# VH-VL binders against q9umr5: the designs that were tried, part 189

Target 1, 268 residues: q9umr5
Amino acid sequence: SYKPVIVVHGLFDSSYSFRHLLEYINETHPGTVVTVLDLFDGRESLRPLWEQVQGFREAVVPIMAKAPQGVHLICYSQGGLVCRALLSVMDDHNVDSFISLSSPQMGQYGDTDYLKWLFPTSMRSNLYRICYSPWGQEFSICNYWHDPHHDDLYLNASSFLALINGERDHPNATVWRKNFLRVGHLVLIGGPDDGVITPWQSSFFGFYDANETVLEMEEQLVYLRDSFGLKTLLARGAIVRCPMAGISHTAWHSNRTLYETCIEPWLS

## First folded at step 8 (VH-VL)

Design gg120 (framework fv_mavrilimumab)
Fold by OpenDDE, second read of step 9:
Structure gg120 (fold): chain C 268 residues (1-268), chain A 123 residues (1-123), chain B 111 residues (1-111)
Amino acid sequence: as target 1 above (268 residues)
Amino acid sequence: QVQLVQSGAEVKKPGASVKVSCKVSGYTLTELSIHWVRQAPGKGLEWMGGFDPEDGEPVYAQRFQGRVTMTEDTSTDTAYMELSSLRSEDTAVYYCATLGYEWSSGRYYFDYWGQGTMVTVSS
Amino acid sequence: QSVLTQPPSVSGAPGQRVTISCTGSSSNIGAGYDVSWYQQLPGTAPKLLIYGNSNRPSGVPDRFSGSKSGTSASLAITGLQAEDEADYYCQSYDSSLSGWVFGGGTKLTVL
């Protein structure tokens, strides 16, 4: 039998957004138990990410308990960060494949339509004034806002991304790293035509330097220091990078070719 | 709970070096960010430096650049601060402290402190 | 001389309210960096009193409160007690110095 699949949605999403993905899984892996977690939907996805992590944890624990052979996670957009944090705080998770579907794993620094909706009067260059304030950090988007021009402020004020990245030392850093390393495979999916994740390389743990030059995962301090296990995962062949062009952000979960190429191989 | 136990008092001559130790318990040294703060007699607290949470490299206050070295021995869970070219104005109580945070808010603070090590520099 | 400026001393009678100010600049408090406060009893190491501008660690009485506005922060102590006599330090981060900074400290005397 196939391992259960747990799906975590992104910002402003609902379970309905993944209807095509469910069809693909049912067709290619009949009998698979797929659970799209219907938590923090719509505007509730703006709640602090740590709160979301706790909620999703409560939901996945029973599922994992019923699947002693392991489960697969498919986590879309903002959900990818939630899942990474989830795997970091859970010392007993049994995730085989963690599929990060166009997630801003190294953060976001772009004012797309999503951000303009929330911050219509704020430009990308000025969003740090809001996001790195105490009240700003009450919004999920600000929890992974990563301003390359205000790195010190990011490190000091980021209540989520800086922590799960191990960019800030903390008493749980070693344990979180150990927990995250329990994952069988980390599948990173994204592409240059996403239009939302900025830079799109963030989905592959790439990100801007101070000059807004995109550096690769292997050039990042989190990798070099192996702060949360990326270097270790890569070394043991546990990281899969699956870039794909021609896919917009809202289509990653509804593209058959993408599914067959980047998702399906890791659901067995 | 984190506990920090520092080495005993030191008396040094000007120009000498002093190395203060800070043994960590409750958590491993690799899980903590140790920083050093000193306090001259009757004066305020002064941050000397510590390990940068981002890249794990030691970061020193500009005032002590070239004169201070901070190291860690993970096998013994002990942090060290060495100050060279000692001067009379280096006479102070030296504290090790953990740079902690609340994970729900991401706020930094020095949450645990050693008992302090008095270093006296005199001719 | 300290990056953060505090009054050298404050005093109050038991039961009174006292306030200790901490004035920073655009490169620290004004840049959005949080302020923490520490209490140092005579002959002891500093103890964390307030973090994140207004949060109290476990064991700190609610008569201690912190606030931040603009480039300044403030520690308020209500219902002043004899055991509150100590030195108090504010602390923040300064981007221009790339380091943590403390105030000069305030000696609180309970009359």
Scores: ipSAE 0.000, ipTM 0.464, lowest interface PAE 15.1, mean pLDDT 92
Fold by ESMFold2-Fast, scan of step 8:
Structure gg120 (fold): chain C 268 residues (1-268), chain A 123 residues (1-123), chain B 111 residues (1-111)
Amino acid sequence: as target 1 above (268 residues)
Amino acid sequence: QVQLVQSGAEVKKPGASVKVSCKVSGYTLTELSIHWVRQAPGKGLEWMGGFDPEDGEPVYAQRFQGRVTMTEDTSTDTAYMELSSLRSEDTAVYYCATLGYEWSSGRYYFDYWGQGTMVTVSS
Amino acid sequence: QSVLTQPPSVSGAPGQRVTISCTGSSSNIGAGYDVSWYQQLPGTAPKLLIYGNSNRPSGVPDRFSGSKSGTSASLAITGLQAEDEADYYCQSYDSSLSGWVFGGGTKLTVL
């Protein structure tokens, strides 16, 4: 009777990382079929996001086909961007709840261990030089690098995020918006103590202006122009915002209180 | 490179406790997640518990909960498994093993195993 | 009973192909947890043979291969040799038990 749940992981993740989440779901919604997609695990999570979208699309099609009543998506960190694109490119998805766990929906602008590992001599202030090159766009993390001091380069070079956010024109934008708007609920989760997602408000479609002052979703041009449907979803009552303090980036899928407050209510 | 060396065989009476050690060399204990797996004579492998590589806390299989305690001494690179209230059916070879992680595949697996410690529980 | 089901025994002659199945459920293999395989020679500790469904650690011959489909996994051994005579165990993680689980083991006999 419960809709199946599909989990899309983030950067350098494995299915094992979601064991607590699956335990919570089994306790509150026994009998739910939960599938963590074990594609693009580990280093493969660095592959270009459009490549990941295609692979995950192929994996979710048979699951959705078996569940005519609908499915739920729980998408963690970078995986939330994969799910954003999946919902836009799939003409026939039947997703009810799209639950985004601390995903950089407006992009990332912060020094993290992942970036230091991949680009050891770079700082956030100069990473635009590599990320906004053709070579840099071959890495998933550069696909959503959003330097607020170089908006012109971001808009011209981003092969992924600027397109799915409707910040740069694309021939498929109208169809992508129509497809995304079929989602039942967009549940946004994140918090100030995440420590990786910078700014943390990116998980709620907020982001830095040129002075690194955070502007919230309702002040963003993508919202005001309704570029991919955020304003329409909010007016429909379909956007849920669930911020929670005290949770670090790797703990969103393993905190019981977070699960009970922000996730459990949306798993019909 | 990683080598796990376990303590020697033990013979215990029912109701006693046994504490098996597993000394790590070639790596530091802090870089590894040690788990314990036992095998009764003529039977299969049974996971007992171990330190979760992501949480850093010991996790025990339900049937051993309340009887098993797993600890680590990072200063001597030695892991311990203590099983109390011993019964004859606890007679088994007890293995320590490392739960390794390969970041390139995103996979966890038991890559290095100790030689095993025979624990015999009888009168 | 074991959570992952394996046939108790399989047999083959040198040079033949044998396949060992590992049947799980929606709480383990079906939930997306990967499968590892271990070889245990008589009187020795288990040795990692396959991890992450189909990956071979260094030193494992390519005649050993693994696969996963739905709620099940299988280990295939081609060009069977006398030295392959051993017990084979599959292993995964189970969310309902919150722990690692092993199959019951399969004894491979070579003539």
Scores: ipSAE 0.723, ipTM 0.865, lowest interface PAE 1.4, mean pLDDT 92

Design gg13 (framework fv_mavrilimumab)
Fold by OpenDDE, second read of step 9:
Structure gg13 (fold): chain C 268 residues (1-268), chain A 123 residues (1-123), chain B 111 residues (1-111)
Amino acid sequence: as target 1 above (268 residues)
Amino acid sequence: QVQLVQSGAEVKKPGASVKVSCKVSGYTLTELSIHWVRQAPGKGLEWMGGFDPEDGEPVYAQRFQGRVTMTEDTSTDTAYMELSSLRSEDTAVYYCATVSYDWLTGRYSFDYWGQGTMVTVSS
Amino acid sequence: QSVLTQPPSVSGAPGQRVTISCTGSSSNIGAGYDVSWYQQLPGTAPKLLIYGNSNRPSGVPDRFSGSKSGTSASLAITGLQAEDEADYYCQSYDSSLSGWVFGGGTKLTVL
């Protein structure tokens, strides 16, 4: 039998958004128990990411307990960060494949239409004033806002991304790293035509330097220091990078070719 | 609300060992991370060690490595701190405290404290 | 002696504003670790006053505030009251020591 698949949605999503993905899984892996976690849907997805992690943890624990052979996680967009944090705080998870589907794993620094409606008066260059405030950190988007021009503020004020990245040292950094390293495979999916994740390389742990030059994962400090286990995972052959062009952000979970190429191989 | 109740005062001779208990209520011990902090008379606070909130393994301050042992009895919701090879300088009030992680802010804090246990080491 | 440095004493009259400084280093406050503050009334156990640099637990009046900048932190008390007379300790984590560290403590006297 196939391992259960747990799906975690992104910002403003619902379980309905993944109807095609469920169809693909059912067709290619009949009998797979797929659970799309219907938590923090819509506007509730703006809640602090740690709160979401807690909620999703409560939901996945029973599923994992019933699947001693392991489970697969498919986590879309913002959900990819939730899942990564989830795997970091859980010392007893049994995740085989962690599929990060177009997730801003290294953060977001883009003023896209997706964010403009939420912060209509804020330019990308000024969003740090809001996001790195105590009130700003009550919004999920700000929890992974990563301003390359205000690194000190990011490191000090980021209540989520800086912690799970081990960029801001904390007492449990070593343990979180250990927990995260329990994953069998880390499958990173994204692409240049996403249009929302900025830079799109963030889905592959790439990100801007102080000059807004995109550096790849292996050039990142979190990798070089192996702060949360990327270097170790890569060395173990546990990281899979699956870039794909021609896919917009809202289509990653509804593209058959993408599914067959980047997702299906890791659901066995 | 979490409550921590510690054992009574102890008087020990140099070279002896002392074991202080900390009983937890309101929450189970498995849900909490217990740490120990001592305070010599008229002096400041000194962290001794504690259990990792996620790993559950004890971590000791370097100063006390090899001399301190922290244990937990989940059946009685009681944490223990044993300090061996006692010296006069170990005379202090010993506190147990919970170290909690705030899931809203991603911050740690010593949010609940026991009433303290006075340990006097004298010849 | 203490990893974090505090003034040994501060004083103020009722209604005044007082500040207590906490100076660390690149291996603790400067490394990004949060600063917490504790109030210890005479003959009692410490009580959490501020955590995460500036957050107040429930029950702590808003006249207590914390801030952090660089390798230092500060506790500010406005509208000083007689019951505020206590010892105050800052706390952080030190990566070089792999452990929690406290300041030396500051005795606040209300005149």
Scores: ipSAE 0.006, ipTM 0.489, lowest interface PAE 10.5, mean pLDDT 92
Fold by ESMFold2-Fast, scan of step 8:
Structure gg13 (fold): chain C 268 residues (1-268), chain A 123 residues (1-123), chain B 111 residues (1-111)
Amino acid sequence: as target 1 above (268 residues)
Amino acid sequence: QVQLVQSGAEVKKPGASVKVSCKVSGYTLTELSIHWVRQAPGKGLEWMGGFDPEDGEPVYAQRFQGRVTMTEDTSTDTAYMELSSLRSEDTAVYYCATVSYDWLTGRYSFDYWGQGTMVTVSS
Amino acid sequence: QSVLTQPPSVSGAPGQRVTISCTGSSSNIGAGYDVSWYQQLPGTAPKLLIYGNSNRPSGVPDRFSGSKSGTSASLAITGLQAEDEADYYCQSYDSSLSGWVFGGGTKLTVL
């Protein structure tokens, strides 16, 4: 029988948004038990990411315990960062495929409607003043705000992303790396027409330098230092990159061609 | 605020078709997703279909696929449900309802309902 | 006919607590889809009572509460009143049917 699939949603998302994904899985892998974690929905998706990690961990433990053959994670947008941290903090996870759907793995630096709602007068150039404060770090979106023009502030103030990426030291870094490396496959999905994730290459561990030139994963210090295991995973053949053009941010979980090309092959 | 007003009762013979209307006021139809739910006398609620609030396309319950057509006329803010090849089992009250997304909770709900239209299929 | 299972009837006296269960499966409530509840008074259209498992629309008394666990959901009514006598329906989404589904309904009688 197929391994269970656990789905972690994104910012302001709902379980209903994944109905097409569940239908595709049922068509190609009938009998698969798929659970969309119904936690931190709507405005609760703005709660600090470490709080979300704790809650999702509690939900994930019994599912993993019932599946000794392993489970798959499909994590959308902000949810991909939650899953990154879950794989690091859990010393007993049995995740085979971690499928990251257009998640800002190196951070976000772009004006979005969500930021305009939360901070109406802010532009991407001045959000660092709010996000890198203790108050700002109580909002999930600020936990992965990565201003390439204020990298020192990002490194010192980010309570979440800089730590899980090993960009700033943490007492648990060695254990987090060991835990993350237990994953079977890291499947990275994203594309240039997403329109929300900025730069879109953040979904593939690429990001802006100080001149807003995108440097790909292999040029990142995080990769070169092997801070949490990306270089080791790539050498092991465990990283899959699946870019696709023509897909907007809200369509990654509802595009059949995307599912067949990038997701279906990694569900066992 | 949102009010849904449905067309009057219909009596049809087996094999005929019926078209029920649902006029929207208090909001523009283009901003709403209208779904249809029926209830046979003394029985429970049964979802028939509606316009998907995320995709914007009509979606029909499998048992009605091929017999039901749901359309909208934005110029008159009116939604329609047409059911063909009527059988006695189609005797029911037909309701239209709005499906709305509450972004604060991340939830969908059928929040406003029409008064219902009784459709009787008899020989 | 109904995909979600509810008891056909429940009863209670004024002031008491009653609960109405809604049992689903791995393709609906168990898959993570939320549950809504509707109240239907005799001769009227259904009215939204609870949405998203536990949220009350404006105007619904806090005597009504909802919860979800595993493949099931529950509606609790405390301080039962005569006006609560009605039919109650749960609703969720089902990925195997690719559609919305309702429970069979529960007739609440206030004794």
Scores: ipSAE 0.777, ipTM 0.891, lowest interface PAE 1.3, mean pLDDT 92

Design gg14 (framework fv_mavrilimumab)
Fold by ESMFold2-Fast, scan of step 8:
Structure gg14 (fold): chain C 268 residues (1-268), chain A 123 residues (1-123), chain B 111 residues (1-111)
Amino acid sequence: as target 1 above (268 residues)
Amino acid sequence: QVQLVQSGAEVKKPGASVKVSCKVSGYTLTELSIHWVRQAPGKGLEWMGGFDPEDGEPVYAQRFQGRVTMTEDTSTDTAYMELSSLRSEDTAVYYCATVSYDWTTGRYSFDYWGQGTMVTVSS
Amino acid sequence: QSVLTQPPSVSGAPGQRVTISCTGSSSNIGAGYDVSWYQQLPGTAPKLLIYGNSNRPSGVPDRFSGSKSGTSASLAITGLQAEDEADYYCQSYDSSLSGWVFGGGTKLTVL
């Protein structure tokens, strides 16, 4: 029998958006119990990520408790960051595969339609003034805003991403690392035609340096220092990288070829 | 305010086809997703299909696959549902409805409904 | 049998509270899909009452409320009025059928 699958959505998302994903899972792994968590939907997806983590934690506890063989997480876009934090704060999670579906794991730095809608007069170069304020940190999108030209401000002001990435110290960092390392597989999915996640390599823990040159995961201080366990996971063969071209941001959960190539193999 | 106006009642023979129209006003058809729901006399609501609000392609309930075709004419803001090979059990009121996304709640709903079109299949 | 199960009828007196249940399964409500509720007065088209489990469209009185738990949903009507006498339908999406599904409907009688 297959392990249950828990789906965590992204910014301005709905359970209906995952209908194709659930249909694919039912076709290839019939009998799998799949639950899309319908918390922080729509505008509530803008609430601070730590608040979302708390709510999703309460929802996943009973599902994990009923599945002693383990569960799988499929976490889309912003939801991938929620899942990163869940795996760190839960002392007793039994997650086998954590499938991160086009999530900005090292942060976001790009002028996209979502940002233009929320901050229509702001350029990406000026967003640091809003996001790195206490007021800005009350919005989920600012919790993972990572301006490579103001890294000092990011490190000091980010209430979420800098902490879960171990880029700034936190009293719970050692416990968070220990908890995260219990994951069986970290499956990273993303691609150059996403159009929203900037740089797209953020989905693979790559990111801009101060000159906006993308450096891969293995060149990041977070990886080199093994701040939350990426180097350890890679060494034990637990990280899977599955890039795919031709897929736009809203299509990752509805592309059959993507599902068969990158997701299906990890749903034991 | 969206208003959906459907074509008038029809009487058809078994084996014939019927094409019901749904005229959209107060909004443009290109901004809406139209779905079709039928109701046999004294029975419940049954979803037939519609244009998927995310994919933009028609999707049909398995029971009607191969017999139903749903189309849209954006120049006249009119949606159509054609049901072929009619049987007596196809006698029903056919409704068109809009499916819309509320970004504030992250939810879909069938928020506006046409007045219904009675289709009677008899010989 | 309907994919979503509703009681065929419920009744109450004016001013009372009634609840109408909608029971689904792991492929629909249990999978996290939202529940909407529709009111159908005799001879009229259905009208949206509740969407996304608990949200009311503009113009729907706060006497109507919705909730969802596990594989089931419920519509609550407080302060019953004669005008509430109608058929009520729940609706969700079902991943095994790849489509929208309705409950069998519940006739509410106010007496």
Scores: ipSAE 0.789, ipTM 0.894, lowest interface PAE 1.2, mean pLDDT 92
Fold by OpenDDE, second read of step 9:
Structure gg14 (fold): chain C 268 residues (1-268), chain A 123 residues (1-123), chain B 111 residues (1-111)
Amino acid sequence: as target 1 above (268 residues)
Amino acid sequence: QVQLVQSGAEVKKPGASVKVSCKVSGYTLTELSIHWVRQAPGKGLEWMGGFDPEDGEPVYAQRFQGRVTMTEDTSTDTAYMELSSLRSEDTAVYYCATVSYDWTTGRYSFDYWGQGTMVTVSS
Amino acid sequence: QSVLTQPPSVSGAPGQRVTISCTGSSSNIGAGYDVSWYQQLPGTAPKLLIYGNSNRPSGVPDRFSGSKSGTSASLAITGLQAEDEADYYCQSYDSSLSGWVFGGGTKLTVL
């Protein structure tokens, strides 16, 4: 039998958004128990990511307990960060494949429709003033806002991304790394035509330097220092990178070709 | 077993500085990470700062930043905590403690404590 | 006042079970940081009782147990003994403060 699949949605999403994905899984892997976690939907997805992590943890623990052979995680957009954090704080998870579906794994720094809606009067270049305040950090988007021009503020004020990345020292960095390394495979999915994740390479742990030049994963300090296990995972062949062009952000979970190419192979 | 022996009680005037020592035995200071925690009379515990168990760099609580200095003398296996610009509110018992990493569980803990040093700040 | 909130006092009779709660937030316990517990007997230095949420150091009786859920943690003491009368402190790490934090302490009285 197939391992259960747990799906975690993104910003402003609901379980309904994944109806096509469910269909694809049922067709190609009949009998798979798929659970789309209906937590923190809509506006509730703006709540602090650590709060979300805790909520999702409570939901996945029973599922994992009933699946001793392991489970697969499909985590979309903001959900990918939630899942990564989840796997970092759980010392007893049994995740085989962690599929990060167009997630800003290395953070977000871009003027997007989502940003404009939430911060209509704020420009990308000035959002650091809000996001790196205690008030700003109460919003999920700010938890992974990564301003390349204000690195000091990011490192000191980011209450989520900087921590799960091990960019700011904390007493659980080592154990979080250990926990995250329990994953069988890290499947990174994203593409240049996403239109939301900025830069799109963030889905592959690439990101801007101080000159807004995009550097790849292997050039990032988190990789070089192996702060949360990326270097180790890569070394043991546990990272899969699956870039795909021509897919907008809202279509990653509803594209059959993408599913067959980047998701299905890891749902065994 | 690790043992921490602290210096004796101190009485200081406001504005003065105090330097408390913490001598380690059982293990060398280079093998330990020393932190400092104080407790005002009848009050709770307050972390002041210490050396990071992983990189060995000193880290201070924001409240004491600029006013506290933590140092180590490896030749004598003694850790020091100096607090300057003393105020009446600094009257407390000051503890040194080891922060250790358990490799089995991957957890940190304040596993050994000194006997405490009473510092009284009074005019 | 303390970052972690504990009840100021709890009491129990010998042989009973008592629990001490420790309530944090999304920046400490809720962020997945471990909770430790310390016992402080009158006039003595704190002693490590529980670390890593539920681990007991050598020498700590199994009457003491720790748990963590959500943004809170709990210390349970079964078979309460007179010698358990002490102050108990929870501890965690807070990301917003970039430092270790303690609860306000709980005075346990054995009746």
Scores: ipSAE 0.030, ipTM 0.623, lowest interface PAE 3.4, mean pLDDT 93

